# Designs tried in a protein design chat: VH-VL binders against Endoplasmic reticulum disulfide reductase DNAJC10 (DNAJC10). Part 26

Target 1, 103 residues: Endoplasmic reticulum disulfide reductase DNAJC10 (DNAJC10), of Homo sapiens (Human) (q8ixb1r130to232)
Amino acid sequence: EIITLERREFDAAVNSGELWFVNFYSPGCSHCHDLAPTWRDFAKEVDGLLRIGAVNCGDDRMLCRMKGVNSYPSLFIFRSGMAPVKYHGDRSKESLVSFAMQH
Below, E stands for the ipSAE of ESMFold2; O stands for the ipSAE of OpenDDE; V2 stands for 0.75 times the mean of E and O plus 0.25 times the DockQ between their complexes.

## First folded at step 20 (VH-VL; framework fv_mogamulizumab)

Design e2 (from a6 with light chain Y39D; at its last look DockQ between E and O 0.79; V2 from the best seeds 0.00; counts 0 for: pae E 4.6 > 2)
Fold by OpenDDE, look of step 20:
Structure e2 (fold): chain C 103 residues (1-103), chain A 123 residues (1-123), chain B 112 residues (1-112)
Amino acid sequence: as target 1 above (103 residues)
Amino acid sequence: EVQLVESGGDLVQPGRSLRLSCAASGFTFSYYYMSWVRQAPGKGLEWVATISGSGGSTYYADSVKGRFTISRDNAKNSLYLQMNSLRVEDTALYYCAREGYDYEYFDDAFDIWGQGTLVTVSS
Amino acid sequence: DVLMTQSPLSLPVTPGEPASISCRSSQSLLHSNGYNYLDWYLQKPGQSPQLLIYLGSNRASGVPDRFSGSGSGTDFTLKISRVEAEDVGVYYCMQALEYPYTFGQGTKVEIK
């Protein structure tokens, strides 16, 4: 359900025509750990409606930087042909679902 | 206490190989990008190589690409620099440096440095 | 490669007086994420380099407030409001926007 995206496959994935909601995280990030359970539950709830991704910025910092990440965790919506949209809302499952369904 | 300690520096002839080590302590080693920065005698600082926390990504200066290999053993809290085909211009004090990581905001500064280990390449 | 140019290369100062070091990059270090990837380091005589300023204007932990970094894009400045004897050493700027990371030539600060 949650797909880990690496540099070589990221662009192809998010430009596939499907809607992607991607979590950019770091292994040592406490807030990332806090979000992890919620992200898993969220991914399950929206399964089949959109693609849920995760990027480990500890593996490729420059990829995250290129995608505009300047804090962790950072949550972005990607859709082919459109500029990414950063999520700034509450990190609750309900808020995430609401945001995802608006796109 | 956060600390980095380099070792392995020696006097070698051109064309030889040398392996430097850096022992890290006082922090979660695998969470940090690590780098080697060198300084020729009486000269400025020169970035040599960087490796990601997991070791999945490596970056090299053109001056050492193809000759040097940066690696790490997170289980041993150790950073390495394998230097092959050494040249006279590789003579320098080699610093191990941690790229400080604010897990929420930044990860792009050398906030911890070792004392350095001296590599001398001479005929 | 991003070329980093510092000025001056030598800076004699009187204790208690302010000091200013310029660092210019050949291309903008301001990323679209809003950060300037420019660091300042100090290497005191006989010591390893130490971080002073990161991301252009943030003081590293333990760095006295007499040190300040400013600037954006291609022009950056490190200022010391009141130079102390312990501030003697070589100051380097470094860009971390892209690989290869590149340092300025260094500015040697000495007491007159």
Scores: ipSAE 0.731, ipTM 0.924, lowest interface PAE 0.8, mean pLDDT 95
Fold by ESMFold2, look of step 20:
Structure e2 (fold): chain C 103 residues (1-103), chain A 123 residues (1-123), chain B 112 residues (1-112)
Amino acid sequence: as target 1 above (103 residues)
Amino acid sequence: EVQLVESGGDLVQPGRSLRLSCAASGFTFSYYYMSWVRQAPGKGLEWVATISGSGGSTYYADSVKGRFTISRDNAKNSLYLQMNSLRVEDTALYYCAREGYDYEYFDDAFDIWGQGTLVTVSS
Amino acid sequence: DVLMTQSPLSLPVTPGEPASISCRSSQSLLHSNGYNYLDWYLQKPGQSPQLLIYLGSNRASGVPDRFSGSGSGTDFTLKISRVEAEDVGVYYCMQALEYPYTFGQGTKVEIK
């Protein structure tokens, strides 16, 4: 449901033609831990509508730099052929769903 | 208390091998990139190698590629450096270092250092 | 590889006076994410290095506010507003923008 994306598979996944919402996180980040249950609930609610991913920046810091991540967590929507769209809203499930439906 | 303790430094002849160890305590070891940094006697600092928290990514200075292997055992909270085909220019005090994270910013700075273990390579 | 050049290499100082150390990189350390990947370390006599400044200008935890980092791109400066005797040692800048990570040659600060 939540797909962990590594460098080798990242570009193929987000360019697959499906809409991806990706959580860039660090395992040592308390805000990332606070988001985790909401992210899981969100993933269940939108299952089948879009793909939900996660990138562990503790395992590949350079991938995260390449994608413009400058703080944790960073949440982005990827759609093939378009620039990634960063989510700036609050971290409630309702706001995440609303944002995903706009894109 | 966060602590890093290196061991395994020795006096060896060129062409021999050594394995350095670094014991970590006081933090969740698997969360952090770990590095080896060395300092030849009376000289400056030189980065040697880095390994990611899971051990899935490794990086090396050109001067040690193909001869040194960085590894970790997260169950034992230990970092290692296997040093093969040692040369006189590898003579140095070897530090293990933790790469710190800032929860609001990426931080690739070495925020915790061990005391170092001395490797001397001479005939 | 990114070459890091420090100046001066030796800096005799008088306690109570300001001091300044320059670090220049062979390419810009400013990443498109907005950060300068330049850190400063102090190695006091007989000790391991310690972090002073990260990402160009951020003071590490526990570092006195008399230390400050400034600059962007290729030119960076570490300043000590009022030098104290405990500030003696060798100061290094390091770039962490790309592998291999590289240090400057070091600046030895000592009381004159």
Scores: ipSAE 0.216, ipTM 0.787, lowest interface PAE 4.6, mean pLDDT 89
ESMFold2 (binder alone), look of step 20: mean pLDDT 93; pTM 0.953

Design e3 (from a6 with heavy chain F106L; at its last look DockQ between E and O 0.88; V2 from the best seeds 0.00; counts 0 for: pae E 3.1 > 2)
Fold by ESMFold2, look of step 20:
Structure e3 (fold): chain C 103 residues (1-103), chain A 123 residues (1-123), chain B 112 residues (1-112)
Amino acid sequence: as target 1 above (103 residues)
Amino acid sequence: EVQLVESGGDLVQPGRSLRLSCAASGFTFSYYYMSWVRQAPGKGLEWVATISGSGGSTYYADSVKGRFTISRDNAKNSLYLQMNSLRVEDTALYYCAREGYDYEYLDDAFDIWGQGTLVTVSS
Amino acid sequence: DVLMTQSPLSLPVTPGEPASISCRSSQSLLHSNGYNYLYWYLQKPGQSPQLLIYLGSNRASGVPDRFSGSGSGTDFTLKISRVEAEDVGVYYCMQALEYPYTFGQGTKVEIK
C-alpha cells in the first residue's frame, strides 16, 4: 500500500492526477524510525482514497533536496498542477488522516 | 571511536591503475554517503567522488569521470576508489570523508576525515 | 561549476586580535528548501581538515564559541573573535549545493 518512489518514476507518479502523500525519510533517522509504524497504519486507513508513497533519501538525497525536503522525515502532499504542501502537524495517525481529508 | 583509515596509496607511472581502500569503524557505515577528497602537495582541497549509503548513486568530478570508480562494501565497512589511467595531475593525498553531520537534515558536511593516503604519479 | 573565492588568501594575525575571512560564490548557495549549502573547514599544519561551520552559520560539535559563520546567498564570512595560537592553519569554504562540490582556494592564517 506504500509505494516506494525512486527518481525515475517520482514525477510521473505525483503528476498522474492522483493525490499523493509522500514520506521522505533517511534510514539513519531516529524520528523516521519512530514514524514508520504510524505511517503504515495511516496508509492502511486511507487506502483507496489517496496514494501513499515513500522516498529513501539515503539513496538519492538530491532528489529529496530538489523536492524541497530540508529535514527528515518530511511529509508532503502532491497534487498535479499545484505546489507541494508540507505537513507540519504532529505525527499521530489521527492528525495525518485529518490533514489528508482537508485535501 | 569513529575512524576512517585509508590505504593503497603508492608511486606509479602514468597510465597505470591503483585501488584505494578506506576502512570505517565506530558508526553504522551503510547510513552515510561517503566521499573521496584529494589535496595535491601544497595545494587546496578538491572533491573527487561521492557514493550513497546503499551504493546505488555515484557522482564524480569531471577530471576523473570515466577513469575512477567509487564503490563500497557495506558488509566489510569499506569504501574503495579504483583509479585507472592515472595522470601526473592525479598526484595527491587522498582523503576518505564521511558526509553528514546531522543526518536528520539534508546536509553534506564532511564531518569525519581519515589521515589520507598518498598517490604519486610520476613519469 | 560554482566558483568559490576566498579573501584574503593570506592572513597574518597577532594572538588576541579578531580575524575575518570572506567567501563568495559565483551563484547563490541558498536553496529553495531554506538552507545555505556553505561549509567552513580548518586544516591545521600536518593534520586532516576538520569541520567548523555547516549550513552557513551552525557551529560543529566541539568548535569553540569564538568561531562564527554568517552570510547568505553569495556572500559568507567566518569570524574568529580572538585568535589563539591553535587557530593557525588553512581555512576553506566549500559549497555542497550541487555537484561538483567545490572549495575556495584557502586562507592561510599565521601568527605574525
Scores: ipSAE 0.364, ipTM 0.820, lowest interface PAE 3.1, mean pLDDT 89
Fold by OpenDDE, look of step 20:
Structure e3 (fold): chain C 103 residues (1-103), chain A 123 residues (1-123), chain B 112 residues (1-112)
Amino acid sequence: as target 1 above (103 residues)
Amino acid sequence: EVQLVESGGDLVQPGRSLRLSCAASGFTFSYYYMSWVRQAPGKGLEWVATISGSGGSTYYADSVKGRFTISRDNAKNSLYLQMNSLRVEDTALYYCAREGYDYEYLDDAFDIWGQGTLVTVSS
Amino acid sequence: DVLMTQSPLSLPVTPGEPASISCRSSQSLLHSNGYNYLYWYLQKPGQSPQLLIYLGSNRASGVPDRFSGSGSGTDFTLKISRVEAEDVGVYYCMQALEYPYTFGQGTKVEIK
């Protein structure tokens, strides 16, 4: 359900034509740990509606930077041919679902 | 206390190999990018190599690419620099440095430095 | 490679007087994420470098407020409002926008 994206496959994935909601996280980030359970539950709830991704910025910091990440966690919506949209809302499952369904 | 301690510096002849070590303590080692930065006697600072927390990504200065290998053992909280085909111009004090200050917002600054270990390459 | 150029390379200062060090990069260090990936370090005599300023203008923990970093893009400045004897050393700017990371030549601050 949650697809871990690496540098070599990232662009192809998010430009596949499907809607992607991607969590950019770092292993030592406390807020990332807090979000993790919610992200899993969210991914399950929207399964089949959009693609849920995760990027470990601890493995490739520059990839995250290239995608506009300046803090962890950072949540972005990607759709082919469109500029990424950063999520700034509450990190609750309900809010995430609402945001995802608007795109 | 957060600390980095380098070791392995020695006097060697050109063409020889040397392996430096850096022992980390006081923090979760695997969460941080680690780097080697060197300083030739009486000169400025020069970045040498960087390795990601997991070790999955490595980066090298052109001056050492193909000769030096940065690696880490997270289980031992240790950073390494394997230096092969050493040249006279590799003579320097080699610092181990942690990249990161505010883990959630910034992990690019060398916020912790070791005392350095001296590598001298001379015929 | 991003070239970092500091000026001056030598800066004699009278205690209590202000000091200013310039750092110029060959390309903008301002990322689209809004951060300037410019850092300042101080290496006191016989010591390892220590972080002073991160992301252009933020003081690292424990750094006195007499130190300040400013600038954006390609031009950056480190200022010391009132130089103290303990501020003697070599100051380096560094860019971490891209690899290779590159340092300025260093500015040696000394007491007159």
Scores: ipSAE 0.817, ipTM 0.936, lowest interface PAE 0.7, mean pLDDT 95
ESMFold2 (binder alone), look of step 20: mean pLDDT 93; pTM 0.948

Design e4 (from a6 with heavy chain S57Y; at its last look DockQ between E and O 0.78; V2 from the best seeds 0.00; counts 0 for: pae E 3.0 > 2)
Fold by OpenDDE, look of step 20:
Structure e4 (fold): chain C 103 residues (1-103), chain A 123 residues (1-123), chain B 112 residues (1-112)
Amino acid sequence: as target 1 above (103 residues)
Amino acid sequence: EVQLVESGGDLVQPGRSLRLSCAASGFTFSYYYMSWVRQAPGKGLEWVATISGSGGYTYYADSVKGRFTISRDNAKNSLYLQMNSLRVEDTALYYCAREGYDYEYFDDAFDIWGQGTLVTVSS
Amino acid sequence: DVLMTQSPLSLPVTPGEPASISCRSSQSLLHSNGYNYLYWYLQKPGQSPQLLIYLGSNRASGVPDRFSGSGSGTDFTLKISRVEAEDVGVYYCMQALEYPYTFGQGTKVEIK
């Protein structure tokens, strides 16, 4: 359901033609921990509608930097041929679903 | 208290091998990138190698590539530097350093340093 | 590799007077994410380096207010508003934009 994306597979995944909503997080980040259960619930709700990903920036911070991450957690929408869109809204399931459905 | 303690420094001849260790305490070791930085006597600082929290990613200075190996044992809160084919120019005080400061915004600074362990390579 | 150039390399100062150290990079350290990956360290005599400034302008915890970092892109400056005896040591700038991480030559600050 939530796909952990590694550096070697990231680009292929987000350029696959499917819509991806990716959570860039760090294990030591308190706000990341706060978001985790919401992200899981969100992923379940939108299952089959889009792809939900996660990147452990604590493991591969360079990947996160390359993708423009400058804080944790950072949530981005990826679609083939388009620039990534960063999510700046409330970190509630309802807001996440609303945002995802707009893309 | 957050602390890093290096060990393993010694006097060796060129071509020999040496293994440095760094014992970490006071923080969740596996959450941090760790690095080795060295300083030749009377000289400046030189980055040597970096390893990710899980150990899945490693980076090396060109001057040590193929000769040095950085590794870690998260269960033991330990960082290592295996140094092979040592050269005279490898003589330096080797610092263990933690990369990280704020999990929310950045984790690139060397915010914690050990006292260093001296490696002397001489014929 | 990113070349880091500090100036001056030696800086004699009088206590109470301001001090300024320049650090120039061979390429911009400003990342597209908005951060300048420039760091300042101080190595006091007989001690390990300690972090002073991170990401160009942020003072590390415990660092006195008299220290400040500024600049962006390729030109950075560390300033000490009023130098104290305890500020003696070698100051290093470092870039962590890309590997290999590279340090400046160091600036030795001494009391006149």
Scores: ipSAE 0.825, ipTM 0.937, lowest interface PAE 0.7, mean pLDDT 95
Fold by ESMFold2, look of step 20:
Structure e4 (fold): chain C 103 residues (1-103), chain A 123 residues (1-123), chain B 112 residues (1-112)
Amino acid sequence: as target 1 above (103 residues)
Amino acid sequence: EVQLVESGGDLVQPGRSLRLSCAASGFTFSYYYMSWVRQAPGKGLEWVATISGSGGYTYYADSVKGRFTISRDNAKNSLYLQMNSLRVEDTALYYCAREGYDYEYFDDAFDIWGQGTLVTVSS
Amino acid sequence: DVLMTQSPLSLPVTPGEPASISCRSSQSLLHSNGYNYLYWYLQKPGQSPQLLIYLGSNRASGVPDRFSGSGSGTDFTLKISRVEAEDVGVYYCMQALEYPYTFGQGTKVEIK
């Protein structure tokens, strides 16, 4: 399940002790639309292993700036007590799964 | 064709109210932050207010806080500015502007502007 | 609030020659995400403003290559390599790092 994260619950969720992989996107971004089917398939494949989130930067722009988002889409791993880790790989399901398993 | 069309500007006395409208077409309105920017006659540009795509976040210039309210109706592709307690210094051409250019880049440039609607406040 | 100061405020030009406009901010516009939140607009006589440059140096769609933006932090420049008659108007810089968004005073470019 892909959980939409809004400002008021974001910090509590990513600091909950669970591993989060979060997609920061803009609804007007074509690359974000291209990723969407893959992100959904990825979320199904790792269901129960880690938490999958999304943030709409076209709605909460300031949250995205605070988290260091500088392009769309931006994919980050969050763990309580650790610095966020940005995903820099290709946007295939296989690469997303591989990256998630390393963390 | 992407278009923004403002309406509702008028000549009014100080202390009165006006409501401006901006009709959007040619793009998915709810995706975009929208703003009002004004220009007093013969003067420069001044940002007035901004509203997020959902309407959940609003921001105002200090000069208008407590007097102006920005709102939107995404079902009608319309942006609004309710202007109360108008002052002479609110006299300006009011532009509706879209905040765009999010493809591969994180920015909030005013990429589409309307032609403006004139508000004149005089006694 | 971030104060934006343009210079010059008036810039008479001869067609075919270069032009340069400076914009300074009272605070750095460089965010920790790596972007400068600095924008340039042109308002031609009798028209609405149009976007020229976003995020310091990126040309907006349809803007000719003769326009270029440069700078970082607090000091930014818009250059026109060869001014054309259609380039006359008022140029504004704007910061969008933080609210309230603020514009420079404008630079009026006109033919000598």
Scores: ipSAE 0.366, ipTM 0.822, lowest interface PAE 3.0, mean pLDDT 89
ESMFold2 (binder alone), look of step 20: mean pLDDT 92; pTM 0.947

Design e5 (from a6 with light chain E98Y; at its last look DockQ between E and O 0.81; V2 from the best seeds 0.00; counts 0 for: pae E 4.0 > 2)
Fold by OpenDDE, look of step 20:
Structure e5 (fold): chain C 103 residues (1-103), chain A 123 residues (1-123), chain B 112 residues (1-112)
Amino acid sequence: as target 1 above (103 residues)
Amino acid sequence: EVQLVESGGDLVQPGRSLRLSCAASGFTFSYYYMSWVRQAPGKGLEWVATISGSGGSTYYADSVKGRFTISRDNAKNSLYLQMNSLRVEDTALYYCAREGYDYEYFDDAFDIWGQGTLVTVSS
Amino acid sequence: DVLMTQSPLSLPVTPGEPASISCRSSQSLLHSNGYNYLYWYLQKPGQSPQLLIYLGSNRASGVPDRFSGSGSGTDFTLKISRVEAEDVGVYYCMQALYYPYTFGQGTKVEIK
């Protein structure tokens, strides 16, 4: 399941103790649209292993900016007590799963 | 062609209300933050308000906070500015502007502007 | 609020000569994401403003290469390598890192 995160619940969610992989996207972003189906499939595959989130930067770009987003889509791993880790790899399901499992 | 067209400007007395409209065309309206920027006669530019693509977030200049309301109707490709309790200092040409030169990287630049609609507040 | 200060406020220029406009912000406009949220606009006489430079140094589409933006942090500069008659107007810098968005006072470029 992909959880849409808003500003008011974002910090509480990513600091909950669970591992979060969050997709920061913009509705008009072509690359975001390209990633969307992959992200859904990825979320299904890792269901129960970690939390999958999504942030609509079109609703609150300031939240995205605060989290260091400078392009769309941006994928980050969040874990309590640790600095977020940005994903720079291939946007394939296999690569996403591999990356997620390393954290 | 990408275009913004403002309307609704008028001459009103202080304390009155006025509603401005901005009609957008040539782009997917709901994908962009939209803003109102005003310019008093012979003066510089002043940011007034901004609204997110979905309308979920709004931001206002302190000078208009509590009096002005920015809103949008994405189904109608329209941006609005409800101005209440108008003051003489609100007199200005009001521009509708699109934010987002490149929505895949940033969306803060006013890359498209309307022609403006004149609001005059005078007793 | 972030104060934007432009200088000069009036800039008479001879055609063919270079022009330079300074914009200073009271706070750094450099975000941790690496971008400077500084923009330049030109408002030609009787027209709406138009975007010239975004994120400090990027020329908007259709903007002649004689225009260039530079700077980082709190000090920014717009340069016109060779001023043409069509470059007459008021130039504004604007920061969009913080709400409220704030503009400089504007610099009026005129032909001598």
Scores: ipSAE 0.701, ipTM 0.919, lowest interface PAE 0.9, mean pLDDT 95
Fold by ESMFold2, look of step 20:
Structure e5 (fold): chain C 103 residues (1-103), chain A 123 residues (1-123), chain B 112 residues (1-112)
Amino acid sequence: as target 1 above (103 residues)
Amino acid sequence: EVQLVESGGDLVQPGRSLRLSCAASGFTFSYYYMSWVRQAPGKGLEWVATISGSGGSTYYADSVKGRFTISRDNAKNSLYLQMNSLRVEDTALYYCAREGYDYEYFDDAFDIWGQGTLVTVSS
Amino acid sequence: DVLMTQSPLSLPVTPGEPASISCRSSQSLLHSNGYNYLYWYLQKPGQSPQLLIYLGSNRASGVPDRFSGSGSGTDFTLKISRVEAEDVGVYYCMQALYYPYTFGQGTKVEIK
């Protein structure tokens, strides 16, 4: 499932020891709207393999700035004890799955 | 047509309360951070308060913290400023402003402003 | 708080000539994402402010191309390549990187 992460819970979740793939988005962003169906399909495909999160930067833009988000959407993998890894590939489900499996 | 219309400004005595309203139209209101910015007569602009699209996050200037409350009703496309314990230095034209311009990046610009509503606090 | 200082505070201009307004911040406005969170507004006489420049150098929609913003970090400039009579009013810079958002004092531009 896609878990909405707010400021209070974000750090605890991504430092839990589980692997997180997080979508930082804005409601007003057209590229974010274009991604949404693919992100949902991706989340279903990898369910149980890693945790899938989303952060609404339109609701807490300062959280997104603090996490290094510089454009919408921004997709990051978080692992406890390691620097976050930004996804730079195309927004296809196949590329998202491939990236997630590398990590 | 994108529009913001403020109302509720009045002449009041120090220590009293006042509630300002801002009616929004022509855009998806809940997507945007909204702000109040004030301008004392003959003076510059001063940011007062900001509220996130859902209303979950609020921010205040130190000069109004604890006295003013920003809120919104997304079902009514309305922004509010509850102003308690008013002081003479709160005298200003209060603008409602939308925060957002470039959806590819962080959207912090005050891109739409209302006409303002005048609050005068005097004995 | 980030202090925003504009210079000059009063700028008499002749139509057709260039004009330049400086804005300095007490802290860097350059975020690690490569953008400067610096904005320019114009308040014409009797009107609400209007956005001119966002993120340091980007012209807002409908703003004539004679307006340009430049600078980075703590030092920013708004230029008008050829001033027109309609450009009179008070120009404000604003930073939006840190709360509280803060404005410069304003630069009053008027025809001389």
Scores: ipSAE 0.255, ipTM 0.791, lowest interface PAE 4.0, mean pLDDT 89
ESMFold2 (binder alone), look of step 20: mean pLDDT 92; pTM 0.946

